VH-VL binders against q96il0. Designs and how they scored, part 51

Target 1, 167 residues: q96il0
Amino acid sequence: APERGAERRDTAPSGVSRFCPPRKSCHDWIGPPDKYSNLRPVHFYIPENESPLEQKLRKLRQETQEWNQQFWANQNLTFSKEKEEFIHSRLKTKGLGLRTESGQKATLNAEEMADFYKEFLSKNFQKHMYYNRDWYKRNFAITFFMGKVALERIWNKLKQKQKKRSN
Key: E = the ipSAE of ESMFold2; O = the ipSAE of OpenDDE; V2 = 0.75 times the mean of E and O plus 0.25 times the DockQ between their complexes.

## First folded at step 1 (VH-VL)

Design x5i (framework fv_cixutumumab; at its last look DockQ between E and O 0.01; V2 from the best seeds 0.00; counts 0 for: pae E 15.6 > 2, placed apart)
Fold by ESMFold2, look of step 4:
Structure x5i (fold): chain C 167 residues (1-167), chain A 124 residues (1-124), chain B 108 residues (1-108)
Amino acid sequence: as target 1 above (167 residues)
Amino acid sequence: EVQLVQSGAEVKKPGSSVKVSCKASGGSFSNYEISWVRQAPGQGLEWMGGIIPDFGTANYAQKFQGRVTITADKSTSTAYMELSSLRSEDTAVYYCARVSYEDTGYGSYYFDYWGKGTTVTVSS
Amino acid sequence: SSELTQDPAVSVALGQTVRITCQGDSLDSYYATWYQQKPGQAPILVIYGQNNRPSGIPDRFSGSSSGNTASLTITGAQAEDEADYYCNSYDSSGNYEVFGGGTKLTVL
């Protein structure tokens, strides 16, 4: 939405507002980290007069957020489960219990855990490679649509008339 | 050249409402914000709110929420500000102004064209 | 929801340099825009975006900012510079316009 943005000293995209209060919000919201993905969700604002191009951009951003949250929720779950299984297997081989006397889960030293981390990364290498590719594809598409929205606004202003200040 | 022509002076009683018009000519209307700024006698400038006609919704200063309505008619290139429940403290000159944007290394918004003002007098 | 504070009045001798100051918490994050208003007239833009002058504004007008303070500087002040000067920026959220209280400049 081409809301008036505040004039900032830092570099910022022009033509859109960056922040708005919740009660009277005309901006997206960033919430606390999601329990499973550890990502901060964006709660997207939907203006009444959203253009078809602006709608496409918003939906692409929503879909990308959902995709990213799903990927990291699944990865975090898999990592946690496989780490626990690795620790349990090695503790059992050493004749040690799965929990300490205080009830905390027993663990392995950093040297022993290095084998797990290497194995996990190796097994998931291709999945993370395709995640990175898809992440870049999605973010370049988002940037492309952001540019189209910005150019549409600039082009409409220029088509109306050259600015009178320069004339 | 862009000109903003405002409606004439108004004299109103407390509790009534006033609707001031601002007609744009000589330039683009629909994709520029029209803001309303008032100035009480001997006082400073006070921003009331604004509208971008293409979006059709307005943004209002917190002080005026619930009393002010800002609208635009693209077919006549005219913006309107209506202030209800008038009080003597609302006696002021009401300006409309067009907002421009320029990339000066950082985004810059400013009022590039002003109407001549509409005097609204609220008296018992 | 932030306010901009200006001195109500300043004086300058003809041909001398004067600074008009605007203070506010939001000015750490947002530039100030400066308007000149003469009696019975609508305001006119003098300085925007740190130190940009629109066409028709003499180069003796300049703007600057540091921390929470923005300044309008007039070098070689002339009698025609006698006017009210308003700084304009945003509240802390960046959503609402705010004006300073204005500074009356008297050229002696």
Scores: ipSAE 0.000, ipTM 0.466, lowest interface PAE 15.6, mean pLDDT 78
Fold by ESMFold2-Fast, scan of step 1:
Structure x5i (fold): chain C 167 residues (1-167), chain A 124 residues (1-124), chain B 108 residues (1-108)
Amino acid sequence: as target 1 above (167 residues)
Amino acid sequence: EVQLVQSGAEVKKPGSSVKVSCKASGGSFSNYEISWVRQAPGQGLEWMGGIIPDFGTANYAQKFQGRVTITADKSTSTAYMELSSLRSEDTAVYYCARVSYEDTGYGSYYFDYWGKGTTVTVSS
Amino acid sequence: SSELTQDPAVSVALGQTVRITCQGDSLDSYYATWYQQKPGQAPILVIYGQNNRPSGIPDRFSGSSSGNTASLTITGAQAEDEADYYCNSYDSSGNYEVFGGGTKLTVL
């Protein structure tokens, strides 16, 4: 049997960054866009003596990033796969080959593709609604814990300042 | 496939320096960390430091600060580790390894591809 | 001493399950990674991010953690699993890599 061509092995599984953030960072870092999700990963700075509340916030942000990245990576791959299947099906119906004389993929015009986009949006409407709802819930939770962490930090600074001045 | 090819074995005198190379191929070089890990005969693994070529600044383990210099040449996709003021205790196999990052939960660095190692012997 | 503690040796009968443990304060905050090393060879990544396997690592290998303890489990040990196993995590600052002392697995 003929050798199979080299397969793409640079797929990023959910939550695996294709960017290695620098060590000893004192700030969050934003990486380049992921190939599949087209989202930029964030490396979160971990402070020395991170509080349990700070750790919970960081884990929540990391989990939300992973969830968001996985959703869009899967959605983009599904879109690309179904788009190719749609194009293939329509070209077959027209009695046309999958490739042009130059060996490039044959394409459909914008009016023909409009049918695919309408079908895809209709098919995924409920899925995207649930995504939006979950996205808002996650961001609300993150904002809430960010507020708690901010209050904790302010309180700790006030306690230290008062102790210094009173002693 | 990512492949790391290291320079050949070295025999050095105490007080001298050694520079080991690690040439990367098959994947992205400049946006991943290349780390150095050594292993003395019959001993465990010890991290020395690493560099992300795009950032140009190396990070060193405390034990090796002042003696180790890690550099990278993006044009040749090669990282270097130079260890100075060699002692007999520096006799070890020196590995280069590519570092990837997982961004789930806590986030963590991990060594996903390793070179075959370079033996450095320090003897009089 | 290292910040990550492993037993120096463990034995398992062919086809049985063995659990290799790693203990350290940093494991409360960071997942352990696990490496397998056979004599004369470079280490090979076995588990990362608590329980993820790289391509080519058999599914008999799994990772878990509880508190400040991480574990590598081999379900149905094979002869080729005889090797040294190292856990890896960070110091308390999260900036420096720390390896455990290694556990020599003997398959009987």
Scores: ipSAE 0.151, ipTM 0.624, lowest interface PAE 4.4, mean pLDDT 82
Fold by OpenDDE, second read of step 2:
Structure x5i (fold): chain C 167 residues (1-167), chain A 124 residues (1-124), chain B 108 residues (1-108)
Amino acid sequence: as target 1 above (167 residues)
Amino acid sequence: EVQLVQSGAEVKKPGSSVKVSCKASGGSFSNYEISWVRQAPGQGLEWMGGIIPDFGTANYAQKFQGRVTITADKSTSTAYMELSSLRSEDTAVYYCARVSYEDTGYGSYYFDYWGKGTTVTVSS
Amino acid sequence: SSELTQDPAVSVALGQTVRITCQGDSLDSYYATWYQQKPGQAPILVIYGQNNRPSGIPDRFSGSSSGNTASLTITGAQAEDEADYYCNSYDSSGNYEVFGGGTKLTVL
């Protein structure tokens, strides 16, 4: 059976930022902007005694980050591709080549590109609306768990103080 | 010199699909448009569509939209044209051609290199 | 899609001049490209842009345009020039390629 060559869908490589923060970091680290999404990844700190609520919060934050990274990586890739196609088509319509006489890539002016941006925004409007909705939903959940974790930490501190007073 | 080598003749039944290949050699492949043009027996030339391999998306003539798929493999410098739901009217010689351009301020695009053509016969 | 129209057939005496015309609305905006096709062969580019000839095309071939018309002129027709000639351009949108119906040239 001839192996069906997997069409490598140009999925933006899941750019897991290979930035490894120092192992001894007691705080979240912000990495450099990702090549594809242009978003700065956060490396979340994992406490030694991470509570179930803290773990849940961390996982939610991580999942949300991954979701956001993937969205923007794909969006940027799509944008770049469609932009290039638009430029090519417009140049063709104008009877211009893809390269100038100097060998540089031919470009369109800002006015000509305005049509592309308008069309791109229009075409992706629904996608952006869903993104915004989901972004708010995810952030609301994160904020909710942040509150729970904060309360848990306060409670644990109070219990520790009581135990110290009893000894 | 750029050469476009096409796949061999095909005989197909109505309702089936045909996929024709066009392998480019002797020049850059990825930044030039490869177009497909067909010619029915005793008829004129008909543009079907084209692809720029770097973009990976094809442009199709309205007549063939939804029935033709043009793809390109940059690794093998090969363009493909797949035509589905074949009819007797699709009996033709299918040519691949490279689109070039001259930049003279107001340039012109033209088909500078052609394949030898692939005969597709659709018969019951 | 803007169509390009050509006369289906024209004749020319050996050594005489013939003009093949192509008409279409898109030709006001775009140059016509001309192709020669002999029986059983792929088309060959003969004229493109503003009267440009590819290497190997004789100087007896020339191109011109006026308004919505493009013309291929063969000055001093030779027996070997007997072929089908197709004009090509873009449609009015500039996004699609279109061909004329072709002109069969007979050299008498």
Scores: ipSAE 0.024, ipTM 0.612, lowest interface PAE 4.7, mean pLDDT 87
ESMFold2 (binder alone), look of step 4: mean pLDDT 90; pTM 0.923
OpenDDE, look of step 4: ipSAE 0.020; ipTM 0.571

## First folded at step 3 (VH-VL)

Design f1 (framework fv_ebrasodebart)
Fold by OpenDDE, second read of step 4:
Structure f1 (fold): chain C 167 residues (1-167), chain A 120 residues (1-120), chain B 108 residues (1-108)
Amino acid sequence: as target 1 above (167 residues)
Amino acid sequence: QIQLVQSGAEVKKPGASVKVSCKASGYTFTSYYISWVRQAPGQGLEWMGWISAYKGDTNYAQKLQGRVTMTTDTSTSTAYMELRSLRSDDTAVYYCARDRSYLGNTFDYWGQGTLVTVSS
Amino acid sequence: QAVLTQPPSVSVSPGQTASITCSGDKLGDEYAYWYQQKPGQSPVLVMYEDSKRPSGIPERFSASNSGNTATLTISGTQAMDEADYYCQAWDSSTAYYVFGGGTKLTVL
């Protein structure tokens, strides 16, 4: 029985971007684009007096960011691998080597690559649909909690003003 | 229990290469970084570099650029550090450490160390 | 490159308080970490994020960071606390770790 090669589930673990702002910073930081996902990581500031609602919002934003980073890192890796395989397969079919006579990496023309992109998009269509759906759900939740936090902050400011008028 | 177990002591000639292994256990290997630190006899700790156990991203100390290569094998939860073009001043105990990148830039677990002796 | 400066040695009598300082420009923006190393042993994390104590570290160990100076304090110093102590910080600009030169604590 051929040993089924263990599909390396490239489960991109929550690939913690090594981008790290100053730990004692009092504001959010935006890092450079991650080399795998091409997304800019955000490091969220943690206030000393963070409310439970603010904490929940921050965690939701963090989780959503990690989810996005993982999705696109994996998608880009898959794309790159399949693209390379496609190129190699087509070159082989043409009787062409992987390198030109000048030693450059052989490539396909734009028309041939258009077929790859169509096939790749078709194959991944459902995956992208699920991603988009989940992206909207997550962002809706974030926006909702942002609204709640804003209301909480207004309420706290009003209470503080009333206390100052009563003293 | 979390453990980092390193390979045994090495004796090398100048110009040779050495590859030290660090097998991790007791935690999710791919959730952390590994940092390498060396200590020359009677000297302080010198950070060499870090590697992401998952992504394989590396950052090496400037002094070691071009001579050091860090790798990981996720299937065996093992980190490797190769140092090339060895010199007498590379004689040191080499440590791997679990590097907590997200929860704090700290080395919370260390290997037992690997003595590398470079002698003519 | 960021530099952390420690005194080369500190001596203390048993039961007295030992203080080890670590100075560096990055300590205003970054957390300090402290490691204990006994002869022939691997370093052990004794303090993290300026003042936090890992599990298993005695309460006599404390640390603080003020401005560009981190301080490790050992109250009621015991003979077993004789070791080399290293401060560490992260340099976010280079993504490097930096160690201090180490301090030999002698318990007399």
Scores: ipSAE 0.045, ipTM 0.663, lowest interface PAE 3.3, mean pLDDT 88
Fold by ESMFold2-Fast, scan of step 3:
Structure f1 (fold): chain C 167 residues (1-167), chain A 120 residues (1-120), chain B 108 residues (1-108)
Amino acid sequence: as target 1 above (167 residues)
Amino acid sequence: QIQLVQSGAEVKKPGASVKVSCKASGYTFTSYYISWVRQAPGQGLEWMGWISAYKGDTNYAQKLQGRVTMTTDTSTSTAYMELRSLRSDDTAVYYCARDRSYLGNTFDYWGQGTLVTVSS
Amino acid sequence: QAVLTQPPSVSVSPGQTASITCSGDKLGDEYAYWYQQKPGQSPVLVMYEDSKRPSGIPERFSASNSGNTATLTISGTQAMDEADYYCQAWDSSTAYYVFGGGTKLTVL
């Protein structure tokens, strides 16, 4: 399985944890969380008799996943960078080293970090509002097309039933 | 119109380095990976590595590990491939190609190719 | 060595059906992709995910993948189809792409 990858940054190629699900699944495949976005990728199953409407729905779901992955990967990266910069600037101001005596990264206590979290949330409030708005719009569109696909399947089943009765 | 436009041909001496650029247009650059593929004269296609334009992570073919570096500049939608310690058997046409993992790991658009000649 | 094996050449007459095979153990679990390359030109994607055709590729191009063998089929082959054809697959264990050695299609 591709889920278990060893981290060998000096001698192995970087990015070996790129997710690739088994292709022969007859269902959607859900993978392990992406290390940047913390979201699980979905590989969508494609039926043999996929209709144009079903294809449109699948593509919309795939594009929404890529958009969502990109947003959270960027957000988490920005958070991590700004948090590290904040910690380093405060430690320098206090005359403290960047590492503990055990060799681990030095951190600030919860009280000292409170101002950073408040500032980060405040700074990103509008960005998160726009994300939520677009997320709802995308999910509404997906739900709408799911409804259309469901109606198409019901109609096709009814047509088949009528043909069998006519013949 | 989706296009990948590569830098011009290069002639290098053995031991030199070459850096090929690939400028993308007509799509959201950060939504795709870029793969690099080379082709020696009269030979087949050889995959060199991929880079994620949104995450910056890379994976290089084992044969080239330690000699190749792939980077991107999102402000100009440009991917770069640098190959160091050039040998005569590195003479090839170098291609960049658009690659999307979630849409089946396919190379749907290719650059025009950059001929790199390594000769004494 | 190459993980994907293709015949080095295939010859057909105009209007005949050409079949190009690609064999490898990874094809049982992974999709096959096909590229056409004409002399002096970049490769062009002609088939993806085993059997799907990109927009702009004629319907006479078709493909399948059964067991460890993928097949590209060109019905009613035309002179313009003369090219090198490469199969490609993903190796999920290494996160590497692999190409077949290529097949030269001659229309005569």
Scores: ipSAE 0.000, ipTM 0.480, lowest interface PAE 16.3, mean pLDDT 80

Design f1a (framework fv_ebrasodebart)
Fold by ESMFold2-Fast, scan of step 3:
Structure f1a (fold): chain C 167 residues (1-167), chain A 121 residues (1-121), chain B 108 residues (1-108)
Amino acid sequence: as target 1 above (167 residues)
Amino acid sequence: QIQLVQSGAEVKKPGASVKVSCKASGYTFTSYYISWVRQAPGQGLEWMGWISAYKGDTNYAQKLQGRVTMTTDTSTSTAYMELRSLRSDDTAVYYCARGHPYDIKTGFDYWGQGTLVTVSS
Amino acid sequence: QAVLTQPPSVSVSPGQTASITCSGDKLGDEYAYWYQQKPGQSPVLVMYEDSKRPSGIPERFSASNSGNTATLTISGTQAMDEADYYCQAWDSSTAYYVFGGGTKLTVL
């Protein structure tokens, strides 16, 4: 690789969200929608005195976000690929080119595309059912850990009041 | 059990290419970045680049631009690092390591065992 | 480009406190991470996000990051702690992670 001096990079690495918040911020940060998943990534604030339980909750939320991002990126990619293959297949069957004489993409009418959407939804019904099931399982777990964190914070406040009273 | 298992040691001549593999297990491969880090004998750690197992997008260290290519195979949960036009000073142990794709401040929590690449005449 | 500076070596007697520093302009705004590497082994993450300890790392390990200097502290240092220690931080100007040069900890 050339040893030329590095110019400063203005943006995040290719393929990563262009989201690069200050690392020592005081609250969660929300980035722009991901190109593939169309979901906004959240960068979670980490307090300086984060408890092990708070860390478990944060990591569970981060893991859930990445699972969600992965699911929708893969789903959107699959949808776009299969849609394009369906359109190309139907156009070839009709003896039509992939582009109009004006250079625009050749399209199918709404009635023809309805066949694709029906097939795609039917084919992916079980996958979406499992997604919804896992989504609820993950949110159930997050809710349980949020409850535990809330109880820990109440207990810590009670202990802190006790310490301040003795001082 | 989270584990990154790398391919075995390689001996290459100057000008050759080497391709090191890193097979991930015990976690969702596409939820994390894989970084590559090398260490020349008796020297410190040098970051080479990273790849998103999620999107396949890469970012390479400036000094390695044009010589390195990082890829992934999501069907086998395997990351690859190919280094071309090898020089004797590319002799090093090459490590793969896991990082978080949307939390770029996260460090490398799991590392492969390392692959020794020796470049000599 | 960010540079992280570590002392090349630190020596302590068993049971003493070892302090390893890491200095760099980016540390004021970015988290520091610490890795332990024993001869012939892969690096192991021992501290993350300035001061947090991964599961399985002994409580004698602690760390801080104040201003432009991050510090790894090992209390009651044991022979098993003898290793090379590397700090790491994110460099937002290059979108790279950067490593310190490493510190060899000797326990004698």
Scores: ipSAE 0.000, ipTM 0.474, lowest interface PAE 17.0, mean pLDDT 80

Design f1b (framework fv_ebrasodebart)
Fold by ESMFold2-Fast, scan of step 3:
Structure f1b (fold): chain C 167 residues (1-167), chain A 120 residues (1-120), chain B 108 residues (1-108)
Amino acid sequence: as target 1 above (167 residues)
Amino acid sequence: QIQLVQSGAEVKKPGASVKVSCKASGYTFTSYYISWVRQAPGQGLEWMGWISAYKGDTNYAQKLQGRVTMTTDTSTSTAYMELRSLRSDDTAVYYCAREQTYFSGNLDYWGQGTLVTVSS
Amino acid sequence: QAVLTQPPSVSVSPGQTASITCSGDKLGDEYAYWYQQKPGQSPVLVMYEDSKRPSGIPERFSASNSGNTATLTISGTQAMDEADYYCQAWDSSTAYYVFGGGTKLTVL
């Protein structure tokens, strides 16, 4: 599984976005895209009287977000590293330098890069397949608990409304 | 029940490295972060960084970036903190502490502390 | 540099109310946490998320966070409360936790 793989340990970025929402917010907050995953983090508001079911849902969503962030941070880092190594290898084989005369980073044409993309996708096929499987499983669990929380909230509102009318 | 047990005191020379261990028990290790906090003799608490026991990602205090490395071994429920290029001002008691939730700041259980003395 | 300022010492008589302040511009946006440390011991979390008390901490401990100043209040202070107290908050601009300088509470 991706979260347990050796590649995750070896390539995982240590940095965290320096920007995060004020924790005293009364609402969920969406942050800027993470430098490595390019996904926006969500910081969840925790109500004072959070039910055990609401806590379970929130923690599941937080855990899923962390898993998703780490997967894409590692995948993007691996892609960038292997792409650079591929370009350097091909340029060296051609007897070309790593920089153009203008000092820009030397690159390969689209046809040559197609070889890299094909190999990268093939090499990472199982990893992406397991990611999709786990993503579906996590979203199914989240949807299930969201349904339970919704039912709990509806029942509590009906119960409170009845009490207000009796007073 | 919940316990963090740290390795014993160390005496090091300037320029050496030290690696402190923190063995967790009584809870699901991979469900929590481990923060490292140090305290120089007679001084206050200084946060060094945290590590996720689940995904292994780290966040280090700026002044220690490049000298500190935090790792975990989930098979033994142990966290490690290695500090390199030791200086006399690194003399401190080093604590590991369990962090209850992401960005919570709740350091709810602490290890007993490890005294690291850097002397010439 | 520290972003949270605490008085270095506070002295109270037994049974009196002790008040320890923690000031910083980040406290307006972030939660404050409080730790108690007795000589030769590890810190103990005594208050979290501005005003919440962990299980096992006496009810005489309370806290608040208003504007840019967080306050730890100990009512009916006892000799056993004599300790160093540290506040803590998250600094979103640096992505790390910051501690106050600490306050030595003396119960004379």
Scores: ipSAE 0.000, ipTM 0.482, lowest interface PAE 12.5, mean pLDDT 80

Design f1c (framework fv_ebrasodebart)
Fold by ESMFold2-Fast, scan of step 3:
Structure f1c (fold): chain C 167 residues (1-167), chain A 121 residues (1-121), chain B 108 residues (1-108)
Amino acid sequence: as target 1 above (167 residues)
Amino acid sequence: QIQLVQSGAEVKKPGASVKVSCKASGYTFTSYYISWVRQAPGQGLEWMGWISAYKGDTNYAQKLQGRVTMTTDTSTSTAYMELRSLRSDDTAVYYCARVKNYDSPGWFDPWGQGTLVTVSS
Amino acid sequence: QAVLTQPPSVSVSPGQTASITCSGDKLGDEYAYWYQQKPGQSPVLVMYEDSKRPSGIPERFSASNSGNTATLTISGTQAMDEADYYCQAWDSSTAYYVFGGGTKLTVL
């Protein structure tokens, strides 16, 4: 379970730089990048008395993160697959093997690879445009709920001060 | 494709220094630690240390402290490992590896292809 | 520095189940990781965080960690699985990674 790793994080000797938060973290923290998406996940702290509005904001942020990670994991996988197919196809056309005389993986020069990158970016332009549109919509919603949570916290502080004055 | 490509084989005399490079591609270099591991001919894996590509913080195995230095060049996404005062028992294949984690300090994926360093007179 | 102990060799016939153990006092509260290394090649991650399998590794590979002993299990062992296998763990007391001595798996 992940819980075992979390319990061990803050027992490292002093002076060692670590990816992991302290065992008793009361704040959000940023993890290492995902293998496929290459994006750093945010692990959200869940307070004991989380309001329904705070929960809604947190779930929206978590869902947006999962969507974002899935998008880039799929995109990176597609890029990797198509790049490998392109290289293999070009080497086959040239009558070259997949390995050099020295046993190293055969590669294409920068000029040949530039053609692939141009084609890939062009082919995926519309997909990235829709991603950006959805990303802005999601961030607008997050910002809106952050505003609501901020107002709720201000109101709660004012109620608390009112209650103290009434005593 | 995520890949680590290391510099070529080196032959050094005892007392010399060697600097091995490890060029990263296909991921955000500054988001990960890079570990260095060596393997003497016919022997097992020995961890040498790691470096944060973000902060440049290092931690070295006790046996190698004082002789090893790890650095990174963010502009070229390259990690370096320099070993000084070479001895014949430093003859080994030297590997770099990306450290990936979730609920632990991490695991090594991928590994570079290795660099053979031979120390002989 | 902690020590991880592996048997130096394990032999199985094709199709049999291979079990490779890794013992150390740190394994009771630290994760185990497993790497496969074929001659002339770099190590490849085959299992991480005790029992998790990375994408691309066949389902016949599984692992567990109980008490102070981690075990890598290869069911239906194939000739292509012949390799050296290394366990690894983090030693929180020293802040160093430790590798086991390695186990040579022979399939004959």
Scores: ipSAE 0.000, ipTM 0.461, lowest interface PAE 17.8, mean pLDDT 79

